# VH-VL binders against E3 SUMO-protein ligase pli1 (pli1): the designs that were tried, part 3

Target 1, 154 residues: E3 SUMO-protein ligase pli1 (pli1), of Schizosaccharomyces pombe (o94451r108to261)
Amino acid sequence: YSRPFAPVVHSRIRFRKSPFYDILEQFNAPFVVPACVGTRNTISFSFHVTPPALSKLLNDPKQYRVYLFSTPSETIGFGNCLMEFPTPQMELRINNQVAHANYRRLKGKPGTTNPADITDLVSKYAGPPGNNVVIYYMNSTKSYSVVVCFVKVY

## First folded at step 1 (VH-VL)

Design g04 (framework fv_greziprubart)
Fold by ESMFold2-Fast, scan of step 1:
Structure g04 (fold): chain C 154 residues (1-154), chain A 122 residues (1-122), chain B 112 residues (1-112)
Amino acid sequence: as target 1 above (154 residues)
Amino acid sequence: EMQLVESGGGLVQPGGSLRLSCAASGFTFSGSAMQWVRQAPGKGPEWVGLIRSKANSYATQYAASVKGRFTISRDDSKNSVYLQMNSLKTEDTAVYYCTREYDFWSGYEDYWGQGVLVTVSS
Amino acid sequence: DIVMTQSPLSLPVTPGEPASISCRSSQSLLHSNGYNYIDWYLQKPGQSPQLLIYLGSNRASGVPDRFSGSGSGTDFTLKISRVEAEDVGVYFCMQALQTPWTFGQGTKLEIK
């Protein structure tokens, strides 16, 4: 491929701070997962891991990870957004591979859900094609916004 | 524990009619799309048609071989789906299965009934 | 209609050995959402078909990890890493990309 990567600027979602990781970079503009009641729906989008992030991921894979975050769409304009998936009845796939993550909350408590660790499923090459994200879901009473982020873990 | 029980099969003459019933238990029937699949003796399965849930307006679709002759309906209050077969032909002879389309509620689990034999012969 | 073609039609296998079944579609089953809309079923003698693999490579609940699905577009493979006596039956591929849902002609797996 002869054409270089163009730099991209995305609107950032400000999630509530975690003692277990720091968000270093957001790879995509927030992608809306629309409300879906009583039926099944699917959404898909793509993202690219930036060359600097990819370099750190390849050189220090125990310190750096790629996480998929979700939060209610109505809150993305505010800081301190809570990590919540749209519904426990969902399946996340990265590059045609199922991501194994816990989409439920203990006793329905908000903020008890961890982001999905998709590090082992993302492409290790900086060029196209990017990484494909597919979410299959049902029974989400409100819309959610999804972003893929580069994180440093502790 | 999840079950689909077909009934209403039998012997019928060409040009006749027959109505199959499928009673569901052990899962949330009203939220599920239901299908009919048949298998002629010694052959592979052939999809007959489907009916979507109320959320999709009970939309139906049929295989070309049965369109205009067969009608699928459901009664969510009775957890039942039906196949009305009219203008039956000898090539409609098969074991008819009621199946539930898999979904995320069940982790993509698929359920099939035991089948009911329909024989179209003079 | 999408035509599904399986090979081989008959597959004798010694217990403990691997087995492989191929399925070809007349049209690509890869959707823009990244999934291949192909399922695999096993019909044991005297029983209804049971789902083994959905959406190309995902094992259905309770299906042993010795079963795997692979492929993309028009060429797909079901593999059994170690065949056991309970695996005897007829295997069918099915496309779920568009109605009518269509099945392959079946592959009969038998112990030799």
Scores: ipSAE 0.000, ipTM 0.449, lowest interface PAE 17.4, mean pLDDT 82

Design g05 (framework fv_greziprubart)
Fold by ESMFold2-Fast, scan of step 1:
Structure g05 (fold): chain C 154 residues (1-154), chain A 120 residues (1-120), chain B 112 residues (1-112)
Amino acid sequence: as target 1 above (154 residues)
Amino acid sequence: EMQLVESGGGLVQPGGSLRLSCAASGFTFSDHYMQWVRQAPGKGPEWVGLTRNEANSYTTQYAASVKGRFTISRDDSKNSVYLQMNSLKTEDTAVYYCAREGYSYGFDYWGQGVLVTVSS
Amino acid sequence: DIVMTQSPLSLPVTPGEPASISCRSSQSLLDSSGYNYIDWYLQKPGQSPQLLIYLGSNRASGVPDRFSGSGSGTDFTLKISRVEAEDVGVYFCMQALEYPYTFGQGTKLEIK
């Protein structure tokens, strides 16, 4: 007895619409970054860029990008989630390379933070197990959910 | 039209060397990982190795049976991938294919294959 | 290395009848994102292998709808809903989860 293969339908996080990009596809199920007060924590997961997205990235990397999004886990059931990273005290690595995220530049106001642009760190032809994501962090007072998305930028 | 054209096959004695070439046309060669696969007479395909693209620093992977004896290289300016085969053994006798790893990870284009015969 | 085992090794089929080929892997080919890293190839007599199915169930460009791939984890099936004379050849599964990539031993489809 074998069940027919189908791509896993991930629970989608619906972020507030941006005038600067459209989210075309979410590559992973929301991955929980647990609350972590007074200690260091690390989470790791993998994602795969789908074949149609890979084709667009290779043929037009200036209009198509791969972004990492984060939002408080308590809000992911809503249709208007804010882009917000767990803590300014974090480091994001993609395939063991440091990603430069907007949370390191914008210290101002919640909800105005841009997602992390990881396009240049994504191995479009890495063999399995795909692209590795590692988040090192400390002092997050609540849990967050992170997803990697394929976006079209304007 | 996409094409992969192989050359450099032939008869060689055990312990000898051969260099296979594979010339690509009709697609953006520099975007793709390139594969070498061989097939011994009457047997199924055996993966030999690959070269990654420039974004992955042209790194290579090899099957254990050929590691240390075979070297894969590429020249994106010539749209070509190469297989340098040293210390050839009779068990290396096979048709050798170059293949493109597509954006979908599958080997979506294959060359016609070149016969390599290792015999005294 | 991951070992790929196909059955049957020989498959005589009457044209217009369905055919099924099984492939079993020595370890799971399913990743955390829900993809199975298995491809199916057809090698027609005197020709190079050609891609039929990639990532378990996705039909390659130009491949007729009568071909389908299914299964998950360690047990996979290639089905042909109505075999045609042009389908004669040897079918191979291949895992692409880890290096080295490994092929099954092949299933020879022949017309009765």
Scores: ipSAE 0.006, ipTM 0.548, lowest interface PAE 12.5, mean pLDDT 84

Design g06 (framework fv_greziprubart)
Fold by ESMFold2-Fast, scan of step 1:
Structure g06 (fold): chain C 154 residues (1-154), chain A 124 residues (1-124), chain B 112 residues (1-112)
Amino acid sequence: as target 1 above (154 residues)
Amino acid sequence: EMQLVESGGGLVQPGGSLRLSCAASGFTFSDYWMQWVRQAPGKGPEWVGLIRNDANSYTTQYAASVKGRFTISRDDSKNSVYLQMNSLKTEDTAVYYCARDYGWELYYYGMDVWGQGVLVTVSS
Amino acid sequence: DIVMTQSPLSLPVTPGEPASISCRSSQSLLHSNGYNYIDWYLQKPGQSPQLLIYLGSNRASGVPDRFSGSGSGTDFTLKISRVEAEDVGVYFCMQSIQLPYTFGQGTKLEIK
């Protein structure tokens, strides 16, 4: 008997470098949050924390975090992507718990929005069914792509 | 909080039978593969066998030394795994441990929770 | 079956000094996914084995950072940077790349 083969590596979004953290691993393929005009919408997806990331989270949770990133879908192939949420009118839930983050972007300061820190909401049991992500939103004029990443904070 | 508690050990004569039980608490038992590992006096651990979860159709595998004599089963409604030992030999004398193993694809975290062990002595 | 060989089998150490345990496998433990399927366990006197390191270098929950695992393929090392009295016990390496899972003979760590 052999261990199961590795899952295919996800296409990676390259975000603008932050002095406050380094992105070490991306846990999911970019998930599209479609544009939504004048109505409410909901999207959901799941991710698993890899064994090396889980070890680091359990043994040094102040140095390693799990962040949810968002960027306009139109830019994901070009690198140096800006951290922007789809709309300030959103609610993020991880495993049915509300994630509290600032979803507003500051005018005149592109790319300075912080990703959502979801570390405390992530299951430290990293097997089935995994971690469920739900985004409720309205009033987004364009599509965004969302990824969950393992980061080292400074 | 996460625990595995074994029971059912004891003294048995060669050729006899014993059934060991291992009860889980504090985690979602049905998601895990379960392992049986034994340790003879003064020796290192020896893998005995495993049973997979529902997603893998409860398939079992055994070490060559016990194949055909030992059977592993589980009851997810009771959060328990069992080791039925038949045709016991003196070389089966050991402390028997159950341990959990998360074998979901590539998400492997070692055998991170073990029972306390139960002594099985096979002697005439 | 994959054979796991540990050295030394007996390791007397003065408290505060470093300790190093080697484990060699008869076949490569490196999977095509990039992981080395080797774990390290500690069995303290009178206790069940406890997981220290999984997949070569990953510390289990609650394991102090003075423990580290390294190596790839067939040669692996467990290091303790500063041995403490509570580290006394028998250390075992284990491979989980293929069945049957196999363990090393054990290394008994004792205080001098």
Scores: ipSAE 0.121, ipTM 0.729, lowest interface PAE 6.0, mean pLDDT 87

Design g07 (framework fv_greziprubart)
Fold by ESMFold2-Fast, scan of step 1:
Structure g07 (fold): chain C 154 residues (1-154), chain A 123 residues (1-123), chain B 112 residues (1-112)
Amino acid sequence: as target 1 above (154 residues)
Amino acid sequence: EMQLVESGGGLVQPGGSLRLSCAASGFTFSDHYMQWVRQAPGKGPEWVGLIRNKANDYTTQYAASVKGRFTISRDDSKNSVYLQMNSLKTEDTAVYYCARGDDILTGYYFDYWGQGVLVTVSS
Amino acid sequence: DIVMTQSPLSLPVTPGEPASISCRSSQSLLHSYGYNYIDWYLQKPGQSPQLLIYLGSDRASGVPDRFSGSGSGTDFTLKISRVEAEDVGVYFCMQALQTPYTFGQGTKLEIK
């Protein structure tokens, strides 16, 4: 999928800096994953890889990746947001394929959770409405905000 | 109290098959990655493979030395993990441990180990 | 595969004295959020290995504070400030950065 202009994303989440990657672009406005206790819930949204990001992915697939980030919604107005998924009881699918990622903090320590690397599941030429993201989950005591980002890895 | 109890070891001839079981109790088994680690007589531990939890689709990974011969599976309703060993070789002789991944992040924290079960591959 | 090399292989120690074990990795274990992905295990005679230290320097539950881990990147050290008789066994480092997870060859700590 080609478009004449890159999307403008105004609401950017500021995650804690990592020495292993730089966030170059956020493809979507933060999408809320609501709190859900005692029952299952499902959310879905879509995103497009921008033409400049697509060019980098095609020309240098070792250096550039697409990551899915999550952080508590209560913190998105502050800088230094920690990468945390809503609950260990979740499944992430991109274009109907399961993304294999770890959804828990190491021994409860904040900042030990890595974003989900979804690069190989992303369709570079997705037509409208774009790449489909689905999160199945249960037992999240608070709401989280999810963004898909273009990153450079080191 | 947490326990991991292995069973199914014994003496088997080269080329034979053996299935190990590991029964877990005292923790929420379904939340955790489970590991198999072996230790040959007089040597250090060698990682065999892992199985992830349901949230990660029970996916498996294996050491190159056993890939294609060994299969890891689990049954969360029975709190058990299994190691199916086929085409056994003399170099597979070891004490086999099941171990809990302490956290589901990478499955690399071996915070609880079973007592181990001896597998001897010889004539 | 990442290769883990320990030194010394044998460590005789007088009770009450400090002990130090070194572990070197063939590539850097420093990764996400500044953590070093290395664990330390103790195997007492006739027993299963038990976790002592994870993420380079964090003590596992129930492990005495006389045990400490330090180092970054490729060079790591496990220290015991005052060795006790119950500390006898083989100590292993393990890289937890990537599969296959790999162990050092072990350091046998013996009381003199």
Scores: ipSAE 0.000, ipTM 0.489, lowest interface PAE 17.1, mean pLDDT 83

Design g09 (framework fv_greziprubart)
Fold by ESMFold2-Fast, scan of step 1:
Structure g09 (fold): chain C 154 residues (1-154), chain A 119 residues (1-119), chain B 112 residues (1-112)
Amino acid sequence: as target 1 above (154 residues)
Amino acid sequence: EMQLVESGGGLVQPGGSLRLSCAASGFTFSDHYMQWVRQAPGKGPEWVGLSRNKANSYTTQYAASVKGRFTISRDDSKNSVYLQMNSLKTEDTAVYYCARWEYDAFDIWGQGVLVTVSS
Amino acid sequence: DIVMTQSPLSLPVTPGEPASISCRSSQSLLYSDYYNYIDWYLQKPGQSPQLLIYLGSNRASGVPDRFSGSGSGTDFTLKISRVEAEDVGVYFCMQALQTPYTFGQGTKLEIK
């Protein structure tokens, strides 16, 4: 974040703690991926990497990453949200490039599904129109909320 | 440490041409968009155009007032950006600055070079 | 094009007193990433413009903490909490939301 009272601090999603990364900053307000039963749907939104995050990303790209998180929309007010994608039948594109990630749940390890690592696909420069996110999907039985976050990995 | 040094200004007649150069030092030039901004005597700054970085294929964009007459180019091996000005008009008289684009702002500016277009 | 309007155009200030400069944009500079795409520059006499504030409220490197930027949407303010002699010059706001990037007409800060 820039300055203590400058960043917008509404609608932040609180995910369950991971031993593999710390969430340092959320770049966008939660974007709803609506339920889509028996058909296909596409959603798109943009985000901007903040100046402090961009500086860390350029100076230490192995330690800092940009991850896309998803969680069921019904749970975003409760905190300790599970990282869970809308459906395994999805394609994520960042700035028109496909993001390769495992969109399936890991059985036997609730809340340990990895967010999508989009670091190599994001623009390293702040500015409009920002980074374009497009999600193509089908057969999501409920709504999900997605956010892009700056993380420190271990 | 980080610096931009401009050269190539001068007096030209209307319809003439002039090429400005800007040499950068102290940062990784190929990573940055580079821009040109001008300021007419006694007036505020006016954006002229930009050159995107290597990752964005060095694409360029221009203000409507100069489009078709001015061309921005760069040579990353020489850490330099250029402004080729053709078909100059008296209203092009200004101090021309090259500037680095960072965090959606002009964070480093050159010293400026005066271009005077008159008969 | 986005039009940027500054007020006042001339600002005489006694050293040690606060100063405020206003800037209005013809359309909202608040983007979906929740940043206001407005920057502030100072041009001291005979010098190139220098960056003071970027993306609404962030101070550029080396800029004293007496400078602050605030506002959202279409109305923005640059505040100097305690004006010093070195602050003399012309202040410009600029919108960075879309090209062409456009500047305000400038506010000349003068010591009384």
Scores: ipSAE 0.000, ipTM 0.509, lowest interface PAE 15.7, mean pLDDT 84

Design s01 (framework fv_spartalizumab)
Fold by ESMFold2-Fast, scan of step 1:
Structure s01 (fold): chain C 154 residues (1-154), chain A 121 residues (1-121), chain B 113 residues (1-113)
Amino acid sequence: as target 1 above (154 residues)
Amino acid sequence: EVQLVQSGAEVKKPGESLRISCKGSGYSFTSYWMHWVRQATGQGLEWMGNIYPGDSDTNFDEKFKNRVTITADKSTSTAYMELSSLRSEDTAVYYCARLDYYDSSGYFDYWGQGTTVTVSS
Amino acid sequence: EIVLTQSPATLSLSPGERATLSCKSSQSVLYSSNNKNYLTWYQQKPGQAPRLLIYWASTRESGVPSRFSGSGSGTDFTFTISSLEAEDAATYYCQQYYSTPYTFGQGTKVEIK
């Protein structure tokens, strides 16, 4: 008897180093945004901002941010993952508020997409139920993995 | 009851190093930023730097960048500020201060009693 | 770094008079996401640590008399003592915690005639 191959889940995605920020903490295990061709799909998950990160956000708001990152799921085992959203045809909501970000890749320059800055939308309460993430999307030809991270910006 | 208790007064000679402690009690030590502020005799307040004890992240004023070190010991709930290559201009009262986080204000709510440091030859 | 400029340097008034102190920031300390000004006012008497009076530009700390108030937003802030008492003789400092390095104004000394 052959059991289905269990996918290797990485506890942290290693993104390509940016001169504009350092990733200090990843708040969730990678969440899969499945491929969706010719129709619409919606995914949702929750994350908690740890009390130490929340303290830094409240006391040093110019230096610390909460960013949502995305990368093709097939690459998450590698140490140089590129920031890339599933599709330009998406809407991100945090706690039922729209996150405004550029979901489009710059022509001819892989990895030039910025993560979505969701800092202003996260709850200032660290307890349950946490922060709700909803992604509405269509026309993604492959699966992507999404993580929410605490970052220090420069 | 939240308290910040600092080490006692110091008398130093130019060129020596200073190490002041600040022990926090009555709160979650690793969940609040601890700041160091000094006041030279007859002058205003001067921010030196801070530490987040939960992960030892630090920030410093550029005036002190080659001379100051701030550390924290979670097991004793104590923050330390070291200042090297002391000069007479370093004669001051040194304070530790905590930012109030959990009331959603983000301001300095508690101060240590101050440590008087005299640097003289 | 953010520079805070306080004026006047010294204010000499009689008991019962209104004291008005200014603090101007070289850049905005208003954080748009929470609509809060990261600006505090402290009172310091000789030989003592500073005492917090006002935080978030206009919120009075618990136990602070109602005669003390703060106002303003962004770059221009005012601290007012509505009716000066003898015990209010002190140096008052504004301080920003919007970004590091955290900075203080140079202080306004309030003297009782």
Scores: ipSAE 0.000, ipTM 0.480, lowest interface PAE 12.9, mean pLDDT 83

Design s02 (framework fv_spartalizumab)
Fold by ESMFold2-Fast, scan of step 1:
Structure s02 (fold): chain C 154 residues (1-154), chain A 119 residues (1-119), chain B 113 residues (1-113)
Amino acid sequence: as target 1 above (154 residues)
Amino acid sequence: EVQLVQSGAEVKKPGESLRISCKGSGYTFTSYWMHWVRQATGQGLEWMGNIYPGDSDTNFDEKFKNRVTITADKSTSTAYMELSSLRSEDTAVYYCARHEDYGDYFDYWGQGTTVTVSS
Amino acid sequence: EIVLTQSPATLSLSPGERATLSCKSSQSVLYSSNNKNYLTWYQQKPGQAPRLLIYWASTRESGVPSRFSGSGSGTDFTFTISSLEAEDAATYYCQQYYSYPLTFGQGTKVEIK
């Protein structure tokens, strides 16, 4: 009974506010990671870091980061979306390099799922075709939407 | 029930500014995008822009970018569209319309505000 | 900007006849990742705001009679009224929500003889 998802119309996902960062810019329309039960699946997409964001990353790397966010696709219209990855059985690659992020909720820390920090894997100088994102995963019972965002950290 | 109620008809001179309101009721105003669409007499529909009232994020058609301002007041559940430097070509019925974040198709529309720009 | 072209401009038919309306897009509005077409159909009667009939190219909005249907994919879309009723006299618009700016077709006017 959930309304259809609209990842390609430059929709901005409204995540729950974090005390550790502010989302300043979303670089891509939400990209759907389909449900995948009993098999493995792979999705890929690209994004470009805007010139103003690139300048801030180069001049102030302690304050500005690039994070990959995920949320159940069913909830993207509601605002205050939860940061959840599709499955702990996933691998994220940025420009052919593995992103080492925690795709699980830490035991004993309710509500503490963090976005993946991909800042060090993002090309800060490359032109087209931009930054390549590949997600390998299995055993996701529902679909998720993924966005790459420019954030200010505290 | 969901309702969008717009302000009344306007008659303007070229060069003046227009401000129209759209009051939402029967839903959580801050959780839905509000769009503005106009229709000149005997013509088709033309999208102008939108706002997400929860954080005031806006998008515009580039042809209106330098003349249009869209705002929202959370306390009154009201969206506003202001169009400056009016021309006779701006004579139209102006609609507000709601969508959920899932897709920019419009499930509820205001009744329309007739705007006449003439000397 | 995505341009939507509707045909015919006007369609004059009798009650009980089948109406077939076309909408062609200058580029694909099919999103490969979810296999959905970002296209809607609206009905507008004189003096009234548009009414949503079909979204995702073929999904009928709640409360819309079953005689209304949509089909097609990518760039070529069809809207069908299987058996016209007098109340169906209106202008029908397609709209894409694949990319900004959102755009509408020029409309097809359906007249009942």
Scores: ipSAE 0.012, ipTM 0.581, lowest interface PAE 8.4, mean pLDDT 84

Design s03 (framework fv_spartalizumab)
Fold by ESMFold2-Fast, scan of step 1:
Structure s03 (fold): chain C 154 residues (1-154), chain A 120 residues (1-120), chain B 113 residues (1-113)
Amino acid sequence: as target 1 above (154 residues)
Amino acid sequence: EVQLVQSGAEVKKPGESLRISCKGSGYTFTSYYMHWVRQATGQGLEWMGNINPSGGSTNFDEKFKNRVTITADKSTSTAYMELSSLRSEDTAVYYCARDYEGFWSGYDYWGQGTTVTVSS
Amino acid sequence: EIVLTQSPATLSLSPGERATLSCKSSQSVLYSSDNKNYLTWYQQKPGQAPRLLIYWASTRESGVPSRFSGSGSGTDFTFTISSLEAEDAATYYCQQYYDTPYTFGQGTKVEIK
């Protein structure tokens, strides 16, 4: 056996179903982005892409992607969680590179925001130290929980 | 300590090109947009354009389109603004200023300014 | 292009007096998704670069004295200095950060007698 680490299992957030993707695996335990009113804040965490997921990303990157999801922390115990970022005033970095995503939602329609596609920013190496995530933000009136997931797109 | 340090004063003739540098220190250079703002003598502030140093994407005021180029070198934490086909009305103090990407909360730090005189 | 109009052009007051400056936008700078007005106020003293004072129309930048405040929404904005100090002699600019090109008003010069 030459594998440097074993896969782990995390408590899963159940997001509302999408016709555009299926969530196959969650790479991290939900990470809290605290409320931040009237000031700037920064949070950071890391995750590892499992070797099976990495193999699929390398062999079929059009069918498999890595997405970052966010939902209000108050809702994570329930199914059908809505995809919402903490605030439109945020920046997401993966391995020190900016992830470009739409952090806004359509007027009056929570859950119309797409998760951030970070596939091209993720390390294609399964070993340590893994992938670093940094979120810079301000004016989040409530806390949010963030997870990185392996998805199959349609 | 956050600092933006600009290159020195320039004296140019009409038709020449101008290149100003702005070196950031004391912060993560790629986490902030860099904007260029100018001010003619006795007049107000005029936004010229910006760059996201992380990806290299730029935006410009249409009046400078085809004359202005903004670039950034991540390895030296330095942004550059080049203005070509100089005219007498380009005589101004040129500033670089940063803003935190994604917040659009304004320019919290500015360079000291570069005085540019364009005359025949 | 969004045009910002500041008034008055010049304001001459004594220390301790209240200064009230106006900035009017040709279009709304209120972003409906976050309910923020993308309107910023800067102070510029002679020979110096501008200094950020207020962003999102009413949020005071860290380190800025409490005598400086901003208010307003949509197209009509006010900047107030509640009790002028000698060091407040400067030109004050509003800027909209709602849409490119990011435009400035022409400035209001505050003079201390």
Scores: ipSAE 0.000, ipTM 0.494, lowest interface PAE 16.9, mean pLDDT 84

Design s04 (framework fv_spartalizumab)
Fold by ESMFold2-Fast, scan of step 1:
Structure s04 (fold): chain C 154 residues (1-154), chain A 119 residues (1-119), chain B 113 residues (1-113)
Amino acid sequence: as target 1 above (154 residues)
Amino acid sequence: EVQLVQSGAEVKKPGESLRISCKGSGGTFSSYAMHWVRQATGQGLEWMGNIIPIFGTANFDEKFKNRVTITADKSTSTAYMELSSLRSEDTAVYYCARDEGYYYGMDVWGQGTTVTVSS
Amino acid sequence: EIVLTQSPATLSLSPGERATLSCKSSQSVLYSSNNKNYLTWYQQKPGQAPRLLIYWASTRESGVPSRFSGSGSGTDFTFTISSLEAEDAATYYCQQYYSTPWTFGQGTKVEIK
C-alpha cells in the first residue's frame, strides 16, 4: 500500500541567496518571536520532517541538512530577507537538546550570520509527535520570524 | 576586567550535599553561560554542567543527573552548584567558568573550590 | 558522548624547541552552519585554574602569545607551541563544545628539561 503524501503549503519566507546552500522546503509557517526588552521570554512550536526530506537525509546525509532560519518580521513580505537571530542572548532547544549556533550579529556585516544547523537534533521519524522547538531569549528590540527548512549544502 | 570568585573549601562526609557559589561581574555576567568543571587530584578536567543565568536553563552530564543542581541569582551575579549524595570519588577541585552565550569557549575561570569527601 | 583522545601523554622538551600535541575526536566537531570546529585548547599550571588559549580550533584568545597555535578540522586537531619557554610547562587540554556533555581530553603534560 502506497500512502499518498499531501504537502502542506506554508507562507514562505524568501531569504537572500547563499552560495553555501539552497532552501528546498520550509517545514512550518513563519513563527513570530515577539520583541522583548528587560525581561526574558520563551516561544515554542513544532514541525515535522516530511517523508521525502527524511528519505534524502537518511540516504545522503552529506548533502542534506535541516536549518533553522530567523529574519526581522518587518521584512518577510519583501523577499531578500537577511539571516539574523533575535538576540545573542538566546538558547535554542530541539527536542529538549541545546542547539549550538552563533547567534551573534556581526557589526557592519548584516546577513553574515549562518542559520542554525539542527540536523543532528531532529527526529529521523517523519510521524507524530514531530519535533519540538523552544527558544529562550531576552533583549530583542524588534520581532523576528523563525522557520525550519530542508536545505541542500555545497 | 571580569573576575569570578568562588566560595571556600568544603570538607564533607559521604551522603552529605555541598553547595558552591561563584560570584562574577554585574551586567555581563547574566548574559554568559556559566559552567561547572571539576578535577580530581592528579586527574583531568570533567565538565559537570552549565546554566545561562538570564534564562535559568541548565544542562548536565548524565552521570550527575539526579545529584547536581545548577542555579543563578542575577541580582547578585552569583551562580551556584549543588551536588547531593556525596561519595569519596567526588573529592576534587570544583571550578566555575564563563562562556559567551554563542559557545566559543570558557574564557574566565574562578580560582577553584577544594572539596574533600571522606569518612 | 564525544570522546577526545590526546597524545602523547607527556612531552619533555628543551626551551626553544617546538611542541606538537594531538587531539582526536570520536566524531566530527565541525558545525556546518558556521563552518567552525567547536574545539578549544586550555593550559593548566599546577595549583591554577585552566586558561583558554585557542577556540574554534585555530583562533587565539586575546592576550595569548603568537607562539601558540591550533589547526585541524572535523576529528583531527593539533596544538603547537613554536618555541617553548620555561613558563609553558603545563598540562594542555583539548575540549569540545559541539555536543552535550562537553568533554575534555585527558591532557598532555609538557615538561621543560
Scores: ipSAE 0.006, ipTM 0.517, lowest interface PAE 13.2, mean pLDDT 83

